# Ledger of designs, part 2: VHH binders against A-type ATP synthase subunit C (atpC)

Target 1, 342 residues: A-type ATP synthase subunit C (atpC), of Archaeoglobus fulgidus (o29103)
Amino acid sequence: MITMIYKGNRAAWAYIVARTKVMKSRLLKPEDFRKLLNMEFDEIVRYIGETEYKKEIDELGYKFTGPRLLDHALYANLARTYRKLIEVSFGASKFLIMKYLEKWDVWNIINIIRGKMANVQPEVVDDILVPAGERDMDFWKTLLVKDIEEIVKSFEGTPYYEPLSKIGSEDMSKIEDGLYKVYYRELLKLNPSDFAMKLFLDFIKMEIDIRNVKTLLRLKAEDATPDEIMECTIPGGYELTEEELRKLAAMPIDEMIKALEGYWFWNDVQIEGKEVAAVEIEFDKVWIKTISKRASNYPLSILPVLQYIVLKKVEVDNLRVLGWGKYYGLPSEEIERQMVIL

## First folded at step 12 (VHH)

Design Y5 (from X4 with S52N S54K)
Fold by OpenDDE, look of step 12:
Structure Y5 (fold): chain B 342 residues (1-342), chain A 124 residues (1-124)
Amino acid sequence: as target 1 above (342 residues)
Amino acid sequence: QVQLQESGGGLVQAGGSLRLSCTTSGRTLSTYAFSWFRQAPGEEREFVGAINSKGGRTYYADSVKGRFTISRDNAKNTFYLQMNSLKTEDTAVYYCAAKYVYRWLTSPVEYDYWGQGTQVTVSS
């Protein structure tokens, strides 16, 4: 199977992987986060302003302050970084990267709608938009000034229209789930025509499993019915098929937890006695370790690139949690509890 | 559909006390953290405090620490903001919000549910 990766496009994969490796080397290390946890908010901003985020911090610093500056800078950097990946990619790698990054369109849609529902100023929503998907920033800015009805209409004829059309008649959480279902469904329509595509699709399916097991545990904790659970899970997982999910959803929580030990994402995770959020963090760690291992097994493939994309997201998320936590005056212990640090 | 509703706001003199309530309807949010925000005229919405899903941990902004207390009654699907030693600076619309516990320290935009707000006015 590895032999197939080396057929014809070895040089192409070597190039993109090499570029990605350099980018990966610039990510913050666990020891950096430990230092940051001992800093005040202003110190954190200064620290980040001397890293790969310097450009965004400097450019936005004249207009923004406080947590808005940090959030906006982090997301701007994230978008820039992902666009750079697209720019330095070509052929199959570019295609797959672009397809994967379409999830940011869903992110942007959700946050625009949430902003409207919460009566938040459009400028505040703009701070957290990430134009790394199919649509550009100009498109998203046009939506910021529209009402919900106009926003929904703007997606008419697209796969996202169906879940959006339910705004007002269905809970927003279900709409969000629906949007992500559309995203994954579209990805899973891709044909495993070669080994590269197979690796990509398996990656997607494994990501779905991680999302589904989190959903399963959350909803069980909320005493949701099996039917409710099934409505919130994403079909097409790596090992968690619809049938498997149905079985798990119908089990008592103790039995379900025991049954989860048989799946790839289980790494001696202790669920009992832990907060749901803590368990999710554990699954995030398992996911990161798993993708690292797989990327090492297939070094000349799309997997090292996808690994970086995931790690970059994790870094940004950690920094956001850190920033907001420090700004709100929360203790480092609570902040760290919400971070994914390996 | 899930809805949050604030109550208990009103006019109070400086040094007085108020107790705000936030009631959840539609479904039980047992895996959600609850936060109080406030917005004064011409100001941005600011964090007041939060309580985790189990009610065992509470956090407060420095501006209200020692004066305000947050509590939660899961049986009633309600959480509270007890405000003591009120100051004129505490005058604002107070909002309750809920966020799923996974990384709930985020922008207010990312909160899952918001109330409509209740006016608190503290007179000198």
Scores: ipSAE 0.866, ipTM 0.939, lowest interface PAE 0.5, mean pLDDT 93
Fold by ESMFold2, fold request of step 14:
Structure Y5 (fold): chain B 342 residues (1-342), chain A 124 residues (1-124)
Amino acid sequence: as target 1 above (342 residues)
Amino acid sequence: QVQLQESGGGLVQAGGSLRLSCTTSGRTLSTYAFSWFRQAPGEEREFVGAINSKGGRTYYADSVKGRFTISRDNAKNTFYLQMNSLKTEDTAVYYCAAKYVYRWLTSPVEYDYWGQGTQVTVSS
């Protein structure tokens, strides 16, 4: 039974991993980002127009200019890339890829609501939609013209309704946290029935740990109470269990940081003397290094695919920071401060 | 519930000055960067400038450099835009916005909190 499970999972993973390795070889490298940091905005757009983003830049260039062209092209390419992974995957690999990418529904919900609350034009929100989750682009486009009450109603009968129903009675940051809690809770309901599922669930739990250590450090910097911290954490971490989080949240920050040194994510992290934003970026680097090492240790599994999914998002995030930073006229030092370059 | 409230807008003759204020309700946003945006009729929101969460670093769009100054008073939960040497093209609704300091160089869509805006009209 074990042999049959491994044999089936190995064959399914070999194909998608091979496809993923080709896609990964096309990612921008650290030296590319060093060049981009020396470019002005229009040079960045031209550079990106000769990369894997060419199709989107060419197709959207008749309609958009400036940072909107860049945002729309980057997120359209991200969505196309993620849908391609789903299209070329089969069986267990397709199921897990689809489940992981459902987080993009949460992204879309949050940004549509943000746009409505800020009275931002619907077409600007459209620039950053990523139709890679459960719902298609037609669904998201329909929400762009609805008011908030109608948007919330569109999620009746789903797990996302409960946090959305609190719009107007709770701060938006708590509603956003609640949406991600739903996403992770639903993922953690998956049964670790075989090794492939175990690898996936461990990845999810470790991702939760990274989110929770960021939350813990951020809210301690804000002098939040232990109860306030616990309200913002996501249950189901790998080593940061609910009880571990409660103990850490109750500690003075110096004692807490010393205690954190014993966890898996406290590896090569450099947070001494850093601002909150820089600390978050250090944990992004920890996460990337960790998923890369684990993907290398289990090369015929979901892990190389999840690694690519994360790395592609990191690339898009870096390019967005570059584009907006140069467009706003910020110095390269501040732009680089917000990028993840290994 | 966190809210941002702008004040200080009005009518000013070209060459004049105005000071805009943005006050947070209930709690300080001590880990947030604050930005000013402006929007003229028929145009998209334009970045004016920003200040980081600690107040030590400020940034300005080229169109306002040397004329506008941004400052922050965390004790008063207030964020300021001092506008000098105003021009008619500075006429717009001015918005304050706050973004958690992690990767705050982003689309206006992703800002966490927005004020309702205050009208600034510069006549010649």
Scores: ipSAE 0.799, ipTM 0.909, lowest interface PAE 0.8, mean pLDDT 89
Fold by ESMFold2, look of step 12:
Structure Y5 (fold): chain B 342 residues (1-342), chain A 124 residues (1-124)
Amino acid sequence: as target 1 above (342 residues)
Amino acid sequence: QVQLQESGGGLVQAGGSLRLSCTTSGRTLSTYAFSWFRQAPGEEREFVGAINSKGGRTYYADSVKGRFTISRDNAKNTFYLQMNSLKTEDTAVYYCAAKYVYRWLTSPVEYDYWGQGTQVTVSS
């Protein structure tokens, strides 16, 4: 772990924000996704092959076909884009970008373990690895050939070892939650020494709120007890403190929904009558809109950079849902239900 | 700890029928979509069909539409695949899998829970 007390440098922010503005201009627009929904799978791949994903599609097209080509190309492009962002940053901006992107180590750990547990071939897991965090691709590829015990040992001496040591004795969902808890706990150790660092930490705490409201809603729909709900939440939210979460967890669902109207993430979200998955997508839209507004209010800060990082992930997620949905033969209405289009 | 277990596999003649079951143990997966996948020797795992958490929407791969039916009994924590008009091409190990309903259209790698599989063999 490298700790750096952030002191701010407005010139460094101006440079990285200008670079991310260029990258942001290449993102697909809502109308592009609506057009893609009317395409068949091969048309989607061809369309994406003429966008900023061209490099990956061209390079991987001889080795992969079908949805695996798309997955591998999308995640390879995501990783290349995130690494470029780190490469062109410096000082405090580079430190914060690298710290935020460490979540991709958690993504890679989880999916390698999922693949081992499901007895899925290692090369299929390789399709979705994102080497954008602390560890490089060589490290992740080494883990693909190891058994679970060897994988866990590879994290000995890191904070991730403790949740990983429970594989076999705890449910996998608890292991996965534990890994994300470690990630956020380590981030929250950063001190808000100035306004710029406070903007970053508030962003992290608000992200935790979004994750926790989703957890609360999901587990209430499963009739979990308040104690079970609290066990699954991530400490350190912006407005959803441990006390607030426990209060909400104890309410009947209709009372809880009314109480949610008092929080920052409530922006006319329609919950009544909706399936839990649809409500989570509405919170994603609220998060994206909130990030956009805050980035506009603080345009020479980490916020525009974090906005881009989130928007690029949303684009990749949408394209993956499109690709898998069309390949599985699902109707466009179901595919669209799983996309975040503003 | 959550576990999925398939049952009902076996040998059946072409044109026949077979019903597979997938039972859940551990915590309730009431907010999960359930999918059937199949894998023939030397082949990649293939999507067969899925049912949403409420049980009101089902989806099928083109290769099985009209022949296979998926259903769910939440009271029994059981997920079913009724296979009719079986063909020799349907011979495979059949897996049940569960994914939290939020953005469940993903690679098989990302499914949260998998069963051990049950062999279905269709002879002529």
Scores: ipSAE 0.803, ipTM 0.912, lowest interface PAE 0.9, mean pLDDT 89
Fold by OpenDDE, fold request of step 14:
Order: sequence, then structure tokens, then C-alpha cells
Structure Y5 (fold): chain B 342 residues (1-342), chain A 124 residues (1-124)
Amino acid sequence: as target 1 above (342 residues)
Amino acid sequence: QVQLQESGGGLVQAGGSLRLSCTTSGRTLSTYAFSWFRQAPGEEREFVGAINSKGGRTYYADSVKGRFTISRDNAKNTFYLQMNSLKTEDTAVYYCAAKYVYRWLTSPVEYDYWGQGTQVTVSS
């Protein structure tokens, strides 16, 4: 284990890590999720209403009901939590946290556009917006009342304009990929000027690898061509270089799977005989474990904070799957199949 | 571009049957779960049922359970909603939607693709 004091005051890092640790301790445990899986929807809402989500459940309870209440409360809590992290951070930590959380701008853009395309009520889209990125909630609300053309225009002069300008000429999935590519590209422009930045960038690159391996497996399952695969993968991964990705993309599925065993994220993941979604969940678990290990190796760094951010997202995602699954009347088995529980 | 197109809607008397179809074009969505939703005037879009990517698992809302059946024909890039014993309260615009299988239990907003909808009217 390497404990290194990099740029910044040791006390400053200790502070933010300590704050994050407290927040982490409030996350639901695997046992909690197992209990929730045996509950009905209304019971789940009541249970969650007695946890860290109480504030949002109580505040939104007068305006919302059913799955919209739960979903909105979860996303509202997520946003509040991330903003809190920003507020209690400073210097390098604040900068890095904010940069990482810019991904939520992409999230919001995508959902607004999807909502428009699907003729979903703007209010329903509002429920799932997470104003934790660069833009504030007021900005996002302004987009909810605009048409797609106006939305695209709103991003003129920004890096997101290029992919958005393709709406109508390209499949939405490609546009979404393009938007995330922009997000990661912008992050990767940061220079590894010090140890803190290096840890951050390595984290980002590793995350890209996780995304890319999922993309590879998904698209291979869809019989996509190597070129199509390369259009959907994100450059700048930790071990999956552009060259590596191209090689993998060109391989038959069996060979590709075998080749994947050589990368950091493999950890004896079983692919054969599993559904694509199940395999992705396995990689999520690998990612969570990897982050945990790295955070342990560098306890006074940005990594424990990033770990929490990831875990908080996983928690919210699990709760959402639970909520919607129970509301739709699906069996617990199917719901659990879509959850990441460690 | 990927498109979903519903068909088979229309006017039917209570107790009657309709079969809706949803055909995908532009790309094969072999890794997507498909769902049927419906929306009555002034109401929120309601989940009707879903089928997984392989077609081996189907799920239904309680309101339609035992009356509706969802199936999938991947060779034809089409999935279906067989509606039997229709009731007046089944009157709505029916939508087909597709969601990538990873965490497909989610808000309708997060579905990847939607059809334009087909009107189903059940008269008394």
C-alpha cells in the first residue's frame, strides 16, 4: 500500500475524505436491498422514506405519487448529495469532483432530447434531471420547453454542439455516444501535472475501459461490424487503446472473449452462457471492487471521493430498478437480475 | 435510423380481440427488451407489458394479466400484443418501446426507442 501526499495540504485531503467516509457509511447495505426485494412498492417507498432519502420523499410527497415520487426523490437526493460534495470540497478536490460530475450534463441533455422525441410530458422528464454538472437546474428547465432545434442551438459554441447537430441525420444512440465521447475527451485534455491529477485521469481511463468492454460485448452480440464498433467506443482508455479496440472489434466473438482475459478488468468474469446484461453487471462489480482497492491504496486522495460518487449512483440505480420493477408488477427474480449488489 | 412502427389498432366492441404489432427497422435490436405502453386522454402513460430480448420472459401489468399476451418474432423484427377480452377501460393509444436490456426496468423517459402509437378504442 502506498500512502502518498501529493499536491495539497494533507489536512485538506483528510477533511474531504473524512466527510465522504461519513456519507459512504449511510449507503444502503446488501442486506437492505435483499429486504427491499421482498417488499411491495408501497413498503419500499415507506422504507426509503426513513433513510437518507427522507427529505426528498417528504418534500415531494405532496406533489408526486407512485413511481414518479420515488424516482424524482432518488434523483433529487442524488443531485443534492453531489452538490454537497462540491460544497464541502475545495481546491484540487473541488475541481476534480466538478469535472467528473459534468457527465450529468450529458445525462440531462440526453433525457431531454429523448423526452421530446418520445412525446413524454416535460414534467416527467423534469423528474429525472440531475443538476450536478456545470449547468444549473434553471438552465435545464429552459430546455424542457424548447423544441429540439432550439435545444441544439442552445449548445452552439460548446463541444456538445457537434454531436447534437446530427440529430435527425443519425441514430439517437450514436448521438448519445458522441455526447459521452465529448465528455471524456474534455476530461482527457487535462494534463497529469501532479499526482492527484494522475490518479484522477487513471480513474477516468479505467472507467472508459469498463464502458468500452461493455460496448464491445453488446455490439458483438448485435453482429455489428468492426467499424460500427469503433464508432461507439471511447478513445483514451486505460488499457484499451484505439489499436487494441480495433483488434478486438475485428475478432470473432470467441477470440475476442479470450483476448479480454488479458486486461485488468477481467477478474475471471464468466461470459459464456450469460445474458449480455448479466455480463455488464459483472463488469460493474469488477469496477466497484477495483475502485475500492485503489481507494484503499491511496486513502488520502480523490479516489475515496470518486468511489463514493460511483457507489451512490449504483445505489440510486438499484433503488430505481426496484421501484419500477415492483410498480410494474415484475417478480423479484427479474428485478434482482438487474441490480448490482455487492 | 432505428424506427418502431405500431399497427393493428382500431375500433372493437367490448369482449372483442385485437392484435397489435410493432415492427423495427433500421437495425436489429437483439439486445433490447420491448415494452407496450398505453395512454388514455388526460392520463399518464401506463405500462402494459414487456418481453425480454430473447423472448423467453414476459411480464404484464395486473390490469391486463390473463387477457393480454406479448410475443416476439426476431426473424421478422416484430413483437406483438394480443389483446383478448377487451374492456372499455382499455381504450388508449398504444405505444411500443425498446430499451437496452441493461437495467431496462426504468422510467419511460429512459427508453431508447418509441413508436408513434396506434389508437385502440373499445366500445361498450
Scores: ipSAE 0.886, ipTM 0.951, lowest interface PAE 0.5, mean pLDDT 94

Design Y5 (from X4 with S52N S54K)
Fold by ESMFold2, fold request of step 14:
Structure Y5 (fold): chain B 342 residues (1-342), chain A 124 residues (1-124)
Amino acid sequence: as target 1 above (342 residues)
Amino acid sequence: QVQLQESGGGLVQAGGSLRLSCTTSGRTLSTYAFSWFRQAPGEEREFVGAINSKGGRTYYADSVKGRFTISRDNAKNTFYLQMNSLKTEDTAVYYCAAKYVYRWLTSPVEYDYWGQGTQVTVSS
């Protein structure tokens, strides 16, 4: 049944790729971000209100101001965009898009729990929820009024229960890693029954590699033990297998960095002398470039759609950094340092 | 488990000074940016200022620039807020928060760790 659900055809891919190409043409360009960096916060909101975010800015402007307006509008637009992709897709393309977007359930779970642990008002958490995964907005809003124990119980009978059951006994970063481990584990249960599925699974495995190299470098910078590093990594990478990760985690950092030069994600990466945050941004750029190249090589496949999904998120992330940075009063140099602009 | 603990709050006269400390217990947070937020009754948390993971860059909200200084000592796992020339409008609960330095310009919701808060009261 699973095999029949995700079989694709070229007509479905041609249609969805065409729709995605139009949506991609509406993305902000690097020049737009450079202009936005010179604006004050209110000017940024006005500028964005004349883009594909107009609907959300107009509808939310009567309820919200400041960075909450921007956050809510950006994430509402992201969710609407992702739901539109699902709506206009069918067959294997719909199945794969829906499976990939289930990561937003993990995003919502994490941020609801963060909000409760930080004693942040539920209304502020609502600003950043993205109902693009398996569960709808009504489900997430129901969780906003529950305590953590009740939230954990809401996931009984799902694979997400196990990491959630450890809240209070494990550090929250390990709970978050556990939730993503569940998400990726479930995706990797899919078999590469045809070339379309192989393209999707390779994309997932490469995404895991990017996540894992960031984890490895961050935890080495924190002097974590090899065992601690392995607990935080996601199994199932493209080249960073569990065995490869264990070898790397055991190395002194200088030796490890040299060994990493042989992996697909390291080509042309410049990390010497950089802070951990800047290194992570370099890997974001590598990932974006890699997705672009693969999508160009397989233009009638899931890859152009996945490329758009990633690029839209990058745009939202950049706009959020910009908005919060300007609102907090940070200099443009620090704001730009945290953006991914190619 | 990581815990943030504020100390140094209290009552101070307008024009006076006070120093807040935030100490990390558990694993070190050497790759985290630390921020001070404050919250007056009935208001949302307001950003006061931040310091990057290495301590070389500090940032301040306009309302406190020139009066407040943030510093950190990674060897002691301690993050400081020196408050000078205090005004009655500085009265609030002050929170220490930490966010992994990657894209740390974000909503308070997304901060990784929070302290319990310490009361600062500035009398006229």
Scores: ipSAE 0.794, ipTM 0.907, lowest interface PAE 0.9, mean pLDDT 89
Fold by OpenDDE, fold request of step 14:
Structure Y5 (fold): chain B 342 residues (1-342), chain A 124 residues (1-124)
Amino acid sequence: as target 1 above (342 residues)
Amino acid sequence: QVQLQESGGGLVQAGGSLRLSCTTSGRTLSTYAFSWFRQAPGEEREFVGAINSKGGRTYYADSVKGRFTISRDNAKNTFYLQMNSLKTEDTAVYYCAAKYVYRWLTSPVEYDYWGQGTQVTVSS
């Protein structure tokens, strides 16, 4: 664990942290979600329209209705929020924020491909795109009207070309995993040249561990082979090394679960008797708590900013689950089961 | 590769019944929720109903509640849509879809797997 005090431009970090603190204060509270769970879909839209999402709801309301309005507004707000972070950041903070947010390029690629495979209208796919990564919205819009082959060609010369080139020969889930592997691999090429970078990379490695433990449990529940599991895990984790992953993947489920207790992310998570989705939510909570603790330990660093980015995503995800659940007519109990509320 | 295949569609008179099947091949999706969607010409794809991975919980759109029933047979890698008391308004292409159970309440675009669809036509 990193125990040293951050040494850098104190004023610069104080500025960006202060800005993110204000933004964080505007996030919905657990009690807000409890209220929303007792509302109908239209009431939820009205409620959200009076919050930080007002701008997007108002701007999109002339053209969109129903779940498309809400979903589009939520993603639009997310993109706007992340771009704002980039705009108000500078130097090392801007660099790291931008690098982290490149994940959204992967998101956009995946959804465009999924849309094509499912024969969904391009406009519907557009609703859920988040131009917060390296590419702008104009780029993504150009892909919406292309066929899969043209889309793949659009990424020639980039690290994402290799996994995309497998479309048609491999399962889409593996392609998606491959794209995220590329994302993380590229991040892990960064040198820990200073304390800020070290904190950032540790954050990334820990995030990888969270993803990998979820993957292990999911695939083990699906009776996947050790080789299949290894194909889906991401190398470069904080404690889950390739060797660790390999031995875990080869274990029976009960032994694997027991072995997982020895890692930083366990935090007394209960797995037995729970559905896989519920277990994943528990790890989400562990991750959120861990980020919070680390951000508190290093208040003048990139960690409070990354914490906000994660929390904002969680909020949007919760609202989306809520919106779709209510629109589909599902009971609040099932909706809440899929939300991450702390 | 994982594939979903619908079957059982066709022409039926109003008040009649049909049973649609969705069979999964490639691998067992034991951690996936399954949903039925339908799309009428010129309309958006709409949610019909869903069943969780274990088959213990089912959900239905208001428009089909009391008439449609979803079930799942994991041993056969198949889930079903029993449609009773069919109406002309039920005419559509019906799709089966699978979503990993983590936050499976989401946009249709984010579903992991889709069938090719089967036409259901209800005549007056």
Scores: ipSAE 0.889, ipTM 0.951, lowest interface PAE 0.5, mean pLDDT 94

Design Y8 (from X4 with L105F)
Fold by OpenDDE, look of step 13:
Structure Y8 (fold): chain B 342 residues (1-342), chain A 124 residues (1-124)
Amino acid sequence: as target 1 above (342 residues)
Amino acid sequence: QVQLQESGGGLVQAGGSLRLSCTTSGRTLSTYAFSWFRQAPGEEREFVGAISSSGGRTYYADSVKGRFTISRDNAKNTFYLQMNSLKTEDTAVYYCAAKYVYRWFTSPVEYDYWGQGTQVTVSS
């Protein structure tokens, strides 16, 4: 019975991993990005329109132009892709994928609130919504036409209400941090009942570490106090415990950097002389490499799927930075500095 | 809370000059890039230019290159938009915005902080 359960589970993982592998093969390669960096904005749109994004570009091209077209198409594709992933998943894989993708609810909430605060037209916010989380597009559309108070009220009774209730009294950055804290907290409530769950939770915890180290470095660069830093960090990391974070936060930046060398995410990251953004890009690269390695170690698990999810996001982010950068007339070199290309 | 406040807008004749200021309050945004946007009636908000967090790099839309200059005074927590050789087409509400430097080439929606805007009107 145990053997049958194991076989069944193994087959299920094999299936989703196989599907994910195919999807992964369709991701743009570093060479593609290098080509894109040498193109003008219109050329980029044309190029992307001939890739996996063709459907969205074609469908939205009659209504949208410029960077809005590109953003909307990219995020529409991302949402479609993630939904497809959910559709082809089963059992534990589906559950875990859905749980992980709930972060897009946070994304959508944040952007809706930002849009309201910036007095941006709801349509513009709609361009960057990604209905890949728990809530569907209809839900998000309803929020687009509401004021901030109504939006906050709409989350009453949910874990996200608490951070949202602070709108007007706290900095938006803290609210955003709060929302993500809620997201991760809820994930960490999951019971490591089996090996798959353990891998998933470890993945989450490692992601938290990556976020925390970025936060730590950013806030140190801003001369934040240790207490301020601790308020912005997410508990439940893989190696960065609250105690460790507190210790690091209290250190001078040079000592802190040295202390960070002992953690799994350092992997020869060079911080000296680099801008904060560049350092974050380095940690993104470390994260991607780490996920890849772990996925290879556990090929019949949730990790290859999560790897793809992360890579797909990175691709979209790169394309967005590229698109906006080119549209704004920014130098290719500067654009490339903000991209994660491996 | 962090707030951005624009000033310096007004009415100017074509060929004239204006200097806009954006002052940050609440905290120092040393890791943020600052951008100027403008929005004409019935038009979308458009990028005017930006300055990096260090102030060492500036970027401009093609429509304003050679005419507009962005600068930053960190001591005053203020960055500026010097607008020369103004044209009627430059008429708009001008906004200052701040974005954390991680992937700050993005949609205006994703900017972290916005000012309330200042009206610039260029008459013929």
Scores: ipSAE 0.837, ipTM 0.927, lowest interface PAE 0.6, mean pLDDT 93
Fold by ESMFold2, look of step 13:
Structure Y8 (fold): chain B 342 residues (1-342), chain A 124 residues (1-124)
Amino acid sequence: as target 1 above (342 residues)
Amino acid sequence: QVQLQESGGGLVQAGGSLRLSCTTSGRTLSTYAFSWFRQAPGEEREFVGAISSSGGRTYYADSVKGRFTISRDNAKNTFYLQMNSLKTEDTAVYYCAAKYVYRWFTSPVEYDYWGQGTQVTVSS
């Protein structure tokens, strides 16, 4: 009777995948973004207020206006959506979903610290907090009013303390990379004990590859040394292992780009004549296409759930660039160039 | 360690001009976009304008469009704000900021490096 709830990997995954499919059906489609590109800022907010973001727009509209309303509503909806996914999950799926979403603690730490460094008002930082990881919103709210030393102390006894303790002695970009290194390192300690765990860990390793190829290309464009590049990359990639990264970092950029053509992520990527930002958009598209293909190959697994988690964030990012771009009068073609629509 | 330093601030009469400079020290930021922000007493820091890493694209807040011009010289690691036809409402501390993002936003939380600011005072 007890085993009826867990009728094996297929039955357990079928439930969360079905719930995720319903949530995924509510995502904005490419045609929705094409409509939004033709709207002005106020029209965009009204349109979004009639979608899955209605609750947040309605609740926050009396307190916030302009881009702050949009940012707060988008990130509040993101957090509510992710918490709902955890709530409706159980067993192995709940464990993996919670572990993956712990990256949002890193997001919140980074943005709180950035806000303190920039002397941004705490309420502006609050607009983009995502309480979807291990810590709840009450925890993050207490950090908003602390100074940097007090914030660092709040993570004493956690793996995140080590990179945070280096604030003031290292470049902030390296400290932020250190926080992600901790997140991925702890995640990669999970054993590939069965096929479901292997699918999850391979996904994580491929995500690391995407992050690392962006870092490699950016730092090479900045004429960084191989040692500086290795310092900023995350160990544990799928094909971009530490050994592969050391080889690539030591190459001249033209040779390195040719060598990159042999890796899984070099699918339909065109970098000739593009600014670094445009190249990074291309890798985001590659990642989304790859997630979709793998989820289709393993439709009763964690992969469709991870796909949804990624796609929801992409939607929020697209809506942010739309809203901010329209508010400041950027041409629609420039806004579209910064969106990931597939 | 990367540092940004603004210069060129001061007192000017309405209708006058000033040119602000922002110089990068430490590691080069050739792949970074640069923005000017300003903050008047008791107000939130607001976006003034930005320039892409290549210098090929510039963006301006409506309040300064047509009056302010942003440029950069990557060889000198220097970023400029030319302010013409100054108004008393332009009085503020002006900040230089840099960010590395493949998607551009104007929220100040998104910027990686900030200068200390330079005071611009426009007298009537």
Scores: ipSAE 0.492, ipTM 0.775, lowest interface PAE 2.9, mean pLDDT 87

